# Designs tried in a protein design chat: VH-VL binders against Nuclear transport factor 2 (nutf2). Part 18

Target 1, 127 residues: Nuclear transport factor 2 (nutf2), of Dictyostelium discoideum (Social amoeba) (q86hw7)
Amino acid sequence: MQSVDPQVVGVGKQFVEHYYGIFDSNRAGLTQIYQQQTTLTWEGKFLSGADAIVKHIVELPFQQTNRKINSIDCQQTYQPGIMITVTGTLIIDGEAKNQLKFVQVFNLASNNGSFLLINDFFRLVLD
Short names: E, the ipSAE of ESMFold2; O, the ipSAE of OpenDDE; V2, 0.75 times the mean of E and O plus 0.25 times the DockQ between their complexes.

## First folded at step 14 (VH-VL)

Design g02 (from c01 with heavy chain S104E; framework fv_dalutrafusp; at its last look DockQ between E and O 0.79; V2 from the best seeds 0.00; counts 0 for: pae E 6.7 > 2)
Fold by OpenDDE, look of step 14:
Structure g02 (fold): chain C 127 residues (1-127), chain A 120 residues (1-120), chain B 107 residues (1-107)
Amino acid sequence: as target 1 above (127 residues)
Amino acid sequence: EVQLVQSGAEVKKPGESLKISCKASGYRFTNYWINWVRQMPGKGLEWMGRIYPGDSDTNYAGKFKDQVTISADKSISTAYLQWSSLKASDTAMYYCARHYDDSEGYFDYWGQGTLVTVSS
Amino acid sequence: DIQMTQSPSSLSASVGDRVTITCRASQDIRNYLNWYQQKPGKAPKLLIYDASYLETGVPSRFSGSGSGTDFTFTISSLQPEDIATYYCQQYKNLPYTFGQGTKVEIK
């Protein structure tokens, strides 16, 4: 069984933890992740640019969020970059009855020794 | 800095109840699983169970189910392991350890351990 | 439950020696296998995760390989500070389970 480059996986997983850490603690702080050129499709709604994206996320109608992650898969792209797929359960307001399955996809581009989020997809998975 | 700090050593008698603690700091407590691991004297590691403080979801290994209770108080970032009635065979070192999710079930940070001694 | 079987239970080697520990799972666990080091009187420490990935800050003399049911942990050049008991652990299925451990000593 082949494995992805540990460096790629390490960076990808660190990004996911960092991203959700900010999302769940201070959504307005996501301005440090989203860039002018970043695009997000949130539940089918297309958003472009850090300002529009963060505004939308901040205005989402819930106060507390936590995530039970089921899977994180990473692959290196050609640029080189990192594409990440995440599946898990979103817990809203810390209640078991307020749990929603989700999928999220991140596309990171290498930039001057670091990585920039370029594309983001978030969608709830309904049964 | 991520830290897990456990409560101090316990000396108990059979039949007594006990609740030991694991206080987390340096990260978002509700976003990571806390695991409890038993190590009897001179023996190996045994996974006992885990709790997700975000919703208090809890899983136990079969041999520990109904033998102990795992809980958490997210208001003070603390996880607990408790017995209603200790046995001499519960004498062991108990560790708490963190892991992120089901696809990353590696324990990257550990408490220093709590020694529990049960004897008449 | 998934049983993890380590070999050997104990070994003694000289400084600079190559040390190899194996771990076998009772069923396919893909690469959901970690290795820990536990020094006397201390808590375990993560060394290798997902079969072959080196944890940050861990010396490069430690490595892991394998997938499916057979896994190998290697110390390329044993050092005095490596005296410890080493454990494998699977997290493919609950309950998580550890190998019985391998005690490594220096001659």
Scores: ipSAE 0.335, ipTM 0.841, lowest interface PAE 1.5, mean pLDDT 94
Fold by ESMFold2, look of step 14:
Structure g02 (fold): chain C 127 residues (1-127), chain A 120 residues (1-120), chain B 107 residues (1-107)
Amino acid sequence: as target 1 above (127 residues)
Amino acid sequence: EVQLVQSGAEVKKPGESLKISCKASGYRFTNYWINWVRQMPGKGLEWMGRIYPGDSDTNYAGKFKDQVTISADKSISTAYLQWSSLKASDTAMYYCARHYDDSEGYFDYWGQGTLVTVSS
Amino acid sequence: DIQMTQSPSSLSASVGDRVTITCRASQDIRNYLNWYQQKPGKAPKLLIYDASYLETGVPSRFSGSGSGTDFTFTISSLQPEDIATYYCQQYKNLPYTFGQGTKVEIK
């Protein structure tokens, strides 16, 4: 009956693991992912283009981050692509006491057998 | 490429201590849970517990709580399973396996296994 | 703890046969159910995650279905290389638990 295409789920989960693998090891490497057409809203601040986005992320006051993921949900979009929602806990500098709950949304557009990151939303989750 | 490489087979006597290892490569060790799974001879799979190397958070199945210690050394991307005093009933194959998060709580990569034999 | 019960415990079938294995959870686990294949002398291998999604590189003759407490694993056309023991595993709650396994043999 009703189910998400397994290929869509697989691609979306692989993207998330790749994105956070780079973010949590070397944030400057996110230039591999963000495009000139990508927009990011980070805690309400709108940023456009790879250079502005990566600069913002690199300048965050974190030396080291880790991601304890709670959920990843994926759906295909009609402008063919994949919408991904992620919830989890950002662990700062290897300390359990430095934990921030977050949600992040990625919109990937299909482009001739590949996917491009077009929209990104990051929000800390306040109780 | 993702790999989990376990330490070699062990032959021990009851009462001896033992620490077996699971060395990870090809991925960010501190972002994944490492699980330990026991398989007694001719039997099925039993989850023993897990560790999140990023903050050392651990969970044990009740039957293994206080029977083993799960630890990790993130500087060398290695997880450990440790007994302070082995019993003959600990004779089994022990696997390490990883999973990313609770929504991906499936074990996508497994170590090759470490056979532990405990006999007098 | 959530108990996982597989049926049958063993089966023997011919090449080309459809093979069906069931797994029942002692309580609702939604779709938090995985299937593994373990060939003799080898580590388990993930085949199906979240009840119905095939892991990368797994042949399409393998499938899974179900939600809640009742789950089914199917090999649509048994091949010689499918001789193995198959396990279901839930991850809804800790401790994670496996079914007792289903040994599949060729007649």
Scores: ipSAE 0.054, ipTM 0.732, lowest interface PAE 6.7, mean pLDDT 90
ESMFold2 (binder alone), look of step 14: mean pLDDT 93; pTM 0.954

Design g03 (from c01 with heavy chain D108Q Y109H; framework fv_dalutrafusp; at its last look DockQ between E and O 0.05; V2 from the best seeds 0.00; counts 0 for: pae E 3.9 > 2, placed apart)
Fold by OpenDDE, look of step 14:
Structure g03 (fold): chain C 127 residues (1-127), chain A 120 residues (1-120), chain B 107 residues (1-107)
Amino acid sequence: as target 1 above (127 residues)
Amino acid sequence: EVQLVQSGAEVKKPGESLKISCKASGYRFTNYWINWVRQMPGKGLEWMGRIYPGDSDTNYAGKFKDQVTISADKSISTAYLQWSSLKASDTAMYYCARHYDDSSGYFQHWGQGTLVTVSS
Amino acid sequence: DIQMTQSPSSLSASVGDRVTITCRASQDIRNYLNWYQQKPGKAPKLLIYDASYLETGVPSRFSGSGSGTDFTFTISSLQPEDIATYYCQQYKNLPYTFGQGTKVEIK
């Protein structure tokens, strides 16, 4: 038997797909995901609030991103909510020969029948 | 998708000026060197020079220095190659190609080429 | 300038044959050597970078080896679609320089 509710896993995976879909197509569109109460640690830089977070992401020095997801793990949190860990490789500006390994962690909080992103961690994994 | 789209074929006379273009898309234009490569009819590839659009830093091969000018307009993600006075010997195909990164000078992205014909 | 000398200038081989092209640099360029394929009327296509690394999407029948001054490009089993001119290119020093090319034809 699976220890994690399949519905939790389903919601988590859908969120990841939605998030990266927006990120890789229109980073400015991430305003629909990040909230004022959301915090992000991006490569060690702490950011708070949708405005600061989206500004930082939009200003990243690349235009095109593609991802190869290696793993998605989900757990239900105590809140209740969903904790998600993602590992994968990132291709920037078509540089397929220099794929960047990354880990990302999302903490979603249940909110009035939906989920809100509360915490986000992004870190490149260097060999 | 990374793309380099070059301007159309040119038919010119000796002494005329010419400016051909290479428009880039699908990546941060200012972060990668753009190279120009000449190929005379039935001949091999010749590296002419490069430009870094971020600061307009430019390098030329010796035989092309002061013979052509390489420039870029980062507002429209376009690199240029120009002559002030064409010669018949400038007849060739000209390619633009993107540098992989600052230290890796191999070109995985190329324009389709611009044919320049100079004849009286 | 670093001179790149390819050999042969041209060759003709049968389908399935092993084809070898060499490139010699006038000085030590370490592994800063790339191989391109150019078909008539088309832009060059990167096949091998840094002497021995296969570009993504390139068939495994293509390979490169060497370091320093002597480099080898190999097609293990020549296919009809491999008809093209092949070029080596160094990027150890400016200016970047290409070999004179090797025209590969099918008998």
Scores: ipSAE 0.046, ipTM 0.727, lowest interface PAE 1.9, mean pLDDT 94
Fold by ESMFold2, look of step 14:
Formats: C-alpha cells, sequence, structure tokens
Structure g03 (fold): chain C 127 residues (1-127), chain A 120 residues (1-120), chain B 107 residues (1-107)
C-alpha cells in the first residue's frame, strides 16, 4: 500500500498549526521559526534571513489575520526534510469581505533530529 | 493544554428555549472549527454541524438545519448550540469537538458533554 | 449523505484475542475514515485517523486499514481496558457521519 509516513504527516501538520498560531496572534514571535538561512518569497518579493523576513511580516498592513485551512499535504524530501503545501483562506480583520484564497509552501530541513524552516513561498490565488 | 469545557446539565420542558456553551482554551479559538455532536440515550453519535469562529461560517447536517442555531462569541472563546423551542426528542448528550482543517476532519479534542433532558 | 455501516453490532472475546471490526461506506470515501473509542459516561476518543494512522498516545495493538468503501479496525490482542463501543466516522463530505457503533465485551 502507498502511503506517506505517519510521522512525516504528523510533524508537518503540527508545524502548520504552530506557524499560523504565532502569525495570527503575534507576528513578531515568528523570530522563533525563521532562521538566518531561511528565504521567503512573499507575493513575488524575495527576502533572505530571519530579520528581513520578520520585519516584512510585522510591517504588513493588517491588524488581525486568521487562516481557514482547506488542505495540508506533506512529503519527505530526498535530503531528509519535509515539504508542506497549504491551501486555504486568509481572513483579514475578521471580515467576510476581506477573505483571500492563498497557497503557502514550507520546506523543512532535518537537523539533528529536529526541523528547520529553509524555504517559504506565499501567494494569493487571484481571479 | 487544549480544553473544551461545556456548560452544565439542563432539565427543561417542551417549548422552552435553551442555549448551551462550549468554552475553549489553550489555543487560538478563531483558527479551528467547533463541531456539535448529539448522542441520544443508548444510541450512537450524530454530527449536527460546525462553525468556524474566524468568520462565523457554519454548516449543518440536513436534519438539524433550521432546528438549532450554532454560534460563537470570539471575545470569550465560546461556541453555542441553541434551540428556540425544545422537544422531548431533543433529550440527549451533546458534545462539542474541535478540528483544524477539511483535510483533517477528525476530532482530537472533545468537551465533556452536556446532558439535556426535556420532559413534562 | 454518506451512510456508514459497522459490523458486528456487538462482540465478545477473550483477553488476548484478535478483534476485527468492519465499516462500509455507501460511496467511495478514499481514506477519509476515522475510528473512535467511547467508554461509558465519557466523550469519544480518537484512535485512528485517515483509515490507518495511529493517533499519538494510542497503544500499538490498535490498527486500521482499507480505502474506498471497505475498512477494518483491529485490536491485535484484546486487553481488559479495551471494553468500549467503537465508531467509524467519515469526513469525505459534509455532513460528517458515524457508523452505528460496535460494542466490545470480555467473555
Amino acid sequence: as target 1 above (127 residues)
Amino acid sequence: EVQLVQSGAEVKKPGESLKISCKASGYRFTNYWINWVRQMPGKGLEWMGRIYPGDSDTNYAGKFKDQVTISADKSISTAYLQWSSLKASDTAMYYCARHYDDSSGYFQHWGQGTLVTVSS
Amino acid sequence: DIQMTQSPSSLSASVGDRVTITCRASQDIRNYLNWYQQKPGKAPKLLIYDASYLETGVPSRFSGSGSGTDFTFTISSLQPEDIATYYCQQYKNLPYTFGQGTKVEIK
């Protein structure tokens, strides 16, 4: 039978819940997730390193955000790590009129029995 | 620690209104779905519906649509199940349960249950 | 609505026995099938999600398999604390639906 390792799926889903829990509560707290080697492409803008990434995210013109998640897919990568794809709806300031479809991709690298975020891609899904 | 704490048991008469609660703690309330599940005495589990508190999006099982109202108050992290006019057939245990997304529609966390008894 | 049919409705077995419960869906639900345990007076507890993934903290004697419409839940060696009612639940489509339950007892 073809299936993804349950531990890979478990780790990936826990990472997503943790990430959005911090993002949607206190974006400055993302300093505990982003590393100096991490790169983020946010709506086409390339950012490298934790300081630049977190500064960009904190300065976004939102007061409150929420994620209504549709899907989370996880796979183990060849140079051991986890690739995660997320689809859902970004809800801005609790308003139904401020709902935007998005996709986000996280690449976690295995490091001494734990995982580090290495790559991050965020895109709104436009009409 | 994730907790769902439900309001206490209720004894009501037919025709009365009722609103029972499910108070959440230990997580960001507006990022998770809250589901309501009924269990009639000696019977199995029935999914009634759910709410996403982040935008108040709701879904109901057809037999419960227009029979109950599911709502949430974000300011106190509380979901509600309410009846405008109870029937004797509403006698049951009611659970709230949480899930994160549509690709993970399994309930890892449950409230302790609220027993509702409707009798003359 | 997707109907879920469990078999048997009840069973009795000895400590150490292998116990198998089946769940059939009225249409293809791929692997969107969960198993719960409910002890008297308690809320249900998730044991297995997505047909075959064991929830954290659940003993390894519990397992699940299947896809499509036919699913099985297995206790490899029944223990006294496994006396409970077991439910399958699909989440492929709303409304989510449960099987009628299988009561497991010790002979």
Scores: ipSAE 0.379, ipTM 0.824, lowest interface PAE 3.9, mean pLDDT 91
ESMFold2 (binder alone), look of step 14: mean pLDDT 96; pTM 0.969

Design g04 (from c05 with heavy chain S31N; framework fv_dalutrafusp; at its last look DockQ between E and O 0.79; V2 from the best seeds 0.00; counts 0 for: pae E 6.2 > 2)
Fold by ESMFold2, look of step 14:
Structure g04 (fold): chain C 127 residues (1-127), chain A 120 residues (1-120), chain B 107 residues (1-107)
Amino acid sequence: as target 1 above (127 residues)
Amino acid sequence: EVQLVQSGAEVKKPGESLKISCKASGYRFTNYWINWVRQMPGKGLEWMGRIYPGDSDTNYAGKFKDQVTISADKSISTAYLQWSSLKASDTAMYYCARHYDDSWGYFDYWGQGTLVTVSS
Amino acid sequence: DIQMTQSPSSLSASVGDRVTITCRASQDIRNYLNWYQQKPGKAPKLLIYDASYLETGVPSRFSGSGSGTDFTFTISSLQPEDIATYYCQQYKNLPYTFGQGTKVEIK
């Protein structure tokens, strides 16, 4: 049957849980994930490299976040690696009225039995 | 390691109140839904409802709405299932279980269960 | 509410036999279906998620298939430790619902 390899799904899910666990608890800790070669497009703003990316994220104008995930889709890429698309609701500062729909895309590259974050896209879904 | 530890067995009389607990460890409690599942003696599994501790969003199955209250205390990573007035028909095993998101709504970790016996 | 109907309610089979359990949804649930194993006196355990994906650490003799309204769970070669009750569960819509269970015994 046509389906995604469970190992690919498992790795992608683990990454998403780890990423948002850090983001939602202590954004400065994202230095563990972003690399010198990583690029982020955040609401149309292009950022390159771990220092610029983490600085941008830490400076966002909110104190705490929580993530309600709607979907996580994973596919193997032929670079090789894993492409992950996440949709959900971002809850800002613990308030139900501050809920923003979002999409985020992660591209992980395979690296000697582990995975590195190479590309990241974040966008609010406004309507 | 992920663990859900439930409070101990209860023997109660009809009309009494009860609050049972599910304490989570080994993961970020506020990022996962906690579900409550009933299993009556010799019967199958019934989903009762769930809570998202991150914002206290709750959903109930219709037959359990207004019969129980689901709540959570983020400071001690604990979810609760509560009755204001127990009935003999509430005699059952009660499980808590977690799931991460609505897209992957499978219960990957379960508590050990809390047996509630209601008899006069 | 989406009703989930399992068949059979119980079965007996010999060690090494192929065992098949079906689960039918009252409406289209695509692949939003999971299978759980519950051994006597124990909490349920996830075996298969999204109709066909095997949970980590689950033996390869377990499998699942199906989409839409008709789903199948298979044990390719029954082992003594597989004596349990098996449940399907849909998560397409709230409230989440389980099948009534299938009790598997060794004869």
Scores: ipSAE 0.099, ipTM 0.735, lowest interface PAE 6.2, mean pLDDT 90
Fold by OpenDDE, look of step 14:
Structure g04 (fold): chain C 127 residues (1-127), chain A 120 residues (1-120), chain B 107 residues (1-107)
Amino acid sequence: as target 1 above (127 residues)
Amino acid sequence: EVQLVQSGAEVKKPGESLKISCKASGYRFTNYWINWVRQMPGKGLEWMGRIYPGDSDTNYAGKFKDQVTISADKSISTAYLQWSSLKASDTAMYYCARHYDDSWGYFDYWGQGTLVTVSS
Amino acid sequence: DIQMTQSPSSLSASVGDRVTITCRASQDIRNYLNWYQQKPGKAPKLLIYDASYLETGVPSRFSGSGSGTDFTFTISSLQPEDIATYYCQQYKNLPYTFGQGTKVEIK
């Protein structure tokens, strides 16, 4: 399997690690990732703009989070960009009983040698 | 800068207990798996097991299950490998190594290794 | 468990030579295969991940290919600093398993 550009995979991996690193350490710090033009659908709720998105995430009713990632897939989009799909388990407050399966999708757009998060989807996976 | 720093060399006798450590820095300790890898003198690499410090989930290779215990103290970003009763055959270099998740199961950072010598 | 079989166990080549190491998995592991370099007295170092992706900072003379059960690691032009033992490793299933290693020496 060598169909995906190594650079695309590298960028995608770095973004995911960076994003979850911030999310799990300082949710308010996500203002450095979400832009005014970014949109997020969180558990079916549509949010637009960095301010609304970060506010919603900060107000989520838990303190500590960690993620056990099951899969990360990356693809180039038609325009210079990267689409990323992530599946994993969200661990709340470090307790085994507070684990939730999730899917997250990121759409990154190329911007003058860097990448901007344009679209974000987060959904818990229920049995 | 990501670093894994392991405890120093150990010289032990058969029957003694031992706990060696791997201290991580430069990244969020609880978001990555820590693996332990054994290398007996002049031999190849053997994956022993892993721990996810975020919830202390552990997995062991069959030959090491119930032979060693892998643990972690996330308050000091440290993973451990321990024996209750060492054998001469436990003489080896032991490495800790980091990997992110099950889809990225490559060990991108390694400790410098801990040499364990067990002899009567 | 998935067995990884490397070949050869050892080889000696001249500076500038093309070096090829193979790794065979006992079952289909897709591209979940990594290559490491271990120099004498040092910890292993990741060179190739997911069969063919070069780790950041690794010289371009190193490469990997293959999928399924058969994989190849290549040094296009062997350099003196490449003296080491090389290992393949699968992470398709637990337990993770390594090949037995290939010792590369310079003539």
Scores: ipSAE 0.207, ipTM 0.796, lowest interface PAE 2.0, mean pLDDT 93
ESMFold2 (binder alone), look of step 14: mean pLDDT 95; pTM 0.964

Design g05 (from c01, 33 letters changed; framework fv_rolinsatamab; at its last look DockQ between E and O 0.63; V2 from the best seeds 0.00; counts 0 for: pae E 9.6 > 2)
Fold by OpenDDE, look of step 14:
Structure g05 (fold): chain C 127 residues (1-127), chain A 120 residues (1-120), chain B 107 residues (1-107)
Amino acid sequence: as target 1 above (127 residues)
Amino acid sequence: EVQLVQSGAEVKKPGSSVKVSCKASGYRFTNYWMHWVRQAPGQGLEWIGRIYPGDSDTNYNQKFKDRATLTVDKSTSTAYMELSSLRSEDTAVYYCARHYDDSSGYFDYWGQGTLVTVSS
Amino acid sequence: DIQMTQSPSSVSASVGDRVTITCKASQDIRNYVAWYQQKPGKSPKLLIYDASYLETGVPSRFSDSGSGTDFTLTISSLQPEDFATYFCQQYKNLPYTFGGGTKVEIK
């Protein structure tokens, strides 16, 4: 039997679903997830704060995105929190030929009965 | 709240075709694989195939590859399963079911099922 | 195709009993197993995935053990609402396949 708390896994997977639901429908809506203290490394570019992060994501040169999630792994952190790793395929502008593999890592911190995104890493994986 | 609502029961003659619909709501329809599973009366579950609404990528159980056709209408968030050349053995409740991810290929949400009866 | 052999096909039990259901895969499927509960006239309900994680809202009396080819669903203390049919499923390879089901009936 695995040692990870099923509740931790449940919360982590719900976060991923919520995050990509917003990303792939309304990128500007990510302001409800990213906080002032959140940091993101996007393809090696370091960004700090909700405003800078959301601006960067909104300005990405594509209009539509969908995701084929391959894997989601969750662990509880030392501080009350959740670390999440996601692998999958990004489909850009609804074209099957425009697919890119990616890895994304989220670090969530527990905060008054909810979770806040603290760290975010996104990287495309080239075959 | 995630919901999958399927079309009503069907009664079909052998040799005919049936098309079952599954309307999805409460989540990003194009981001999740939609699967189809059937269950003959008093029997177990049988996987038919899957479709990814984002690009209409499909995989079929070889048993159904020549008779089953999966499609989606993204504008209405509706998945369709058409089964042709129906025979009595196709009498079953047909389910649509959402698949979370490839490594966790479990079905967390199901439609209510559609009974398809094939009889002469 | 990967066959999932489920046993027993039926079991009679009483409230409070410990119930064990077994699923055997025809090849190594690691932990890619889910368990479902189905009541008459209803669609299957997810109970456990990845051979260990309880779906949200599922009582802790449900548990799964196993890895590789042999998996076991356990209901530690059967409750009135637990009388139903249970299915295992593998999602290691396509096509996905299910066990034959186990009907848990009132003794």
Scores: ipSAE 0.195, ipTM 0.795, lowest interface PAE 1.7, mean pLDDT 93
Fold by ESMFold2, look of step 14:
Structure g05 (fold): chain C 127 residues (1-127), chain A 120 residues (1-120), chain B 107 residues (1-107)
Amino acid sequence: as target 1 above (127 residues)
Amino acid sequence: EVQLVQSGAEVKKPGSSVKVSCKASGYRFTNYWMHWVRQAPGQGLEWIGRIYPGDSDTNYNQKFKDRATLTVDKSTSTAYMELSSLRSEDTAVYYCARHYDDSSGYFDYWGQGTLVTVSS
Amino acid sequence: DIQMTQSPSSVSASVGDRVTITCKASQDIRNYVAWYQQKPGKSPKLLIYDASYLETGVPSRFSDSGSGTDFTLTISSLQPEDFATYFCQQYKNLPYTFGGGTKVEIK
């Protein structure tokens, strides 16, 4: 393959837009993305299942987020699915001085012609 | 689906200004840079500048820095490009375009184009 | 500013032909190249980005190669819908710049 399959990249980009669209507008809506089998590691804290994950996210100490996406990389996995890495800058509460670099990794598993979020890693990149 | 819908064609006199609009839908308007590119008849493409709707940060091609102004209205998800002191060589189709992310300055979605004709 | 020199300016070709278009950057731009297709009266359409990735929905007959300063777009077997003008673009540095275009027309 000279490049990653365009359909893999298209699915990954669409997922990222959907995920951050919900996160940045109303984090409680992430219940439609996180499922019982999903795990999240958020800044080293391990969380399992939609209820625990969404509770953690909605309780984060900020009201509004925006993000500047720097890169999105997608690859097909053998189990079959899509692994997605995102780098960017998170802007908290509309303040330019509150810019935080981040990395997020999503692992989507194939399920009857669609994809489910199975693993999620979020890390602030300091310095 | 992502759509960028631009305002209609305009005929302008030399020395005047034009303001082209670009209404975005189908994505979170504040998360992506909006770019403006023009194309003179039968010619190639020329990048004018970009604006980040989330904080209104801008970058301009130096060729246009004194004449072009990029703005956004977040409440209507609309970007604007204003070009002042129009000359006949500004006759072109003006496009808005979105890039995928900050490290990728290529344009995955384009407006339909707005023809601006500058003549007396 | 980084100059993108695109050649040829036009190509006459038949359905089924292999078409090759080149772009040369005035300095090293690594893989920060995109390719666009534009039909008369229409806006450009992204084909390839990062000098290797096809955009979603782009047929596999489109491919590219190159890195650094020399880049090539190839259409392996020209189809009737491929008669259009093609542009390369660098996005390594602002201002972003485009090649002069290559018109692919019916022979």
Scores: ipSAE 0.006, ipTM 0.637, lowest interface PAE 9.6, mean pLDDT 87
ESMFold2 (binder alone), look of step 14: mean pLDDT 91; pTM 0.936

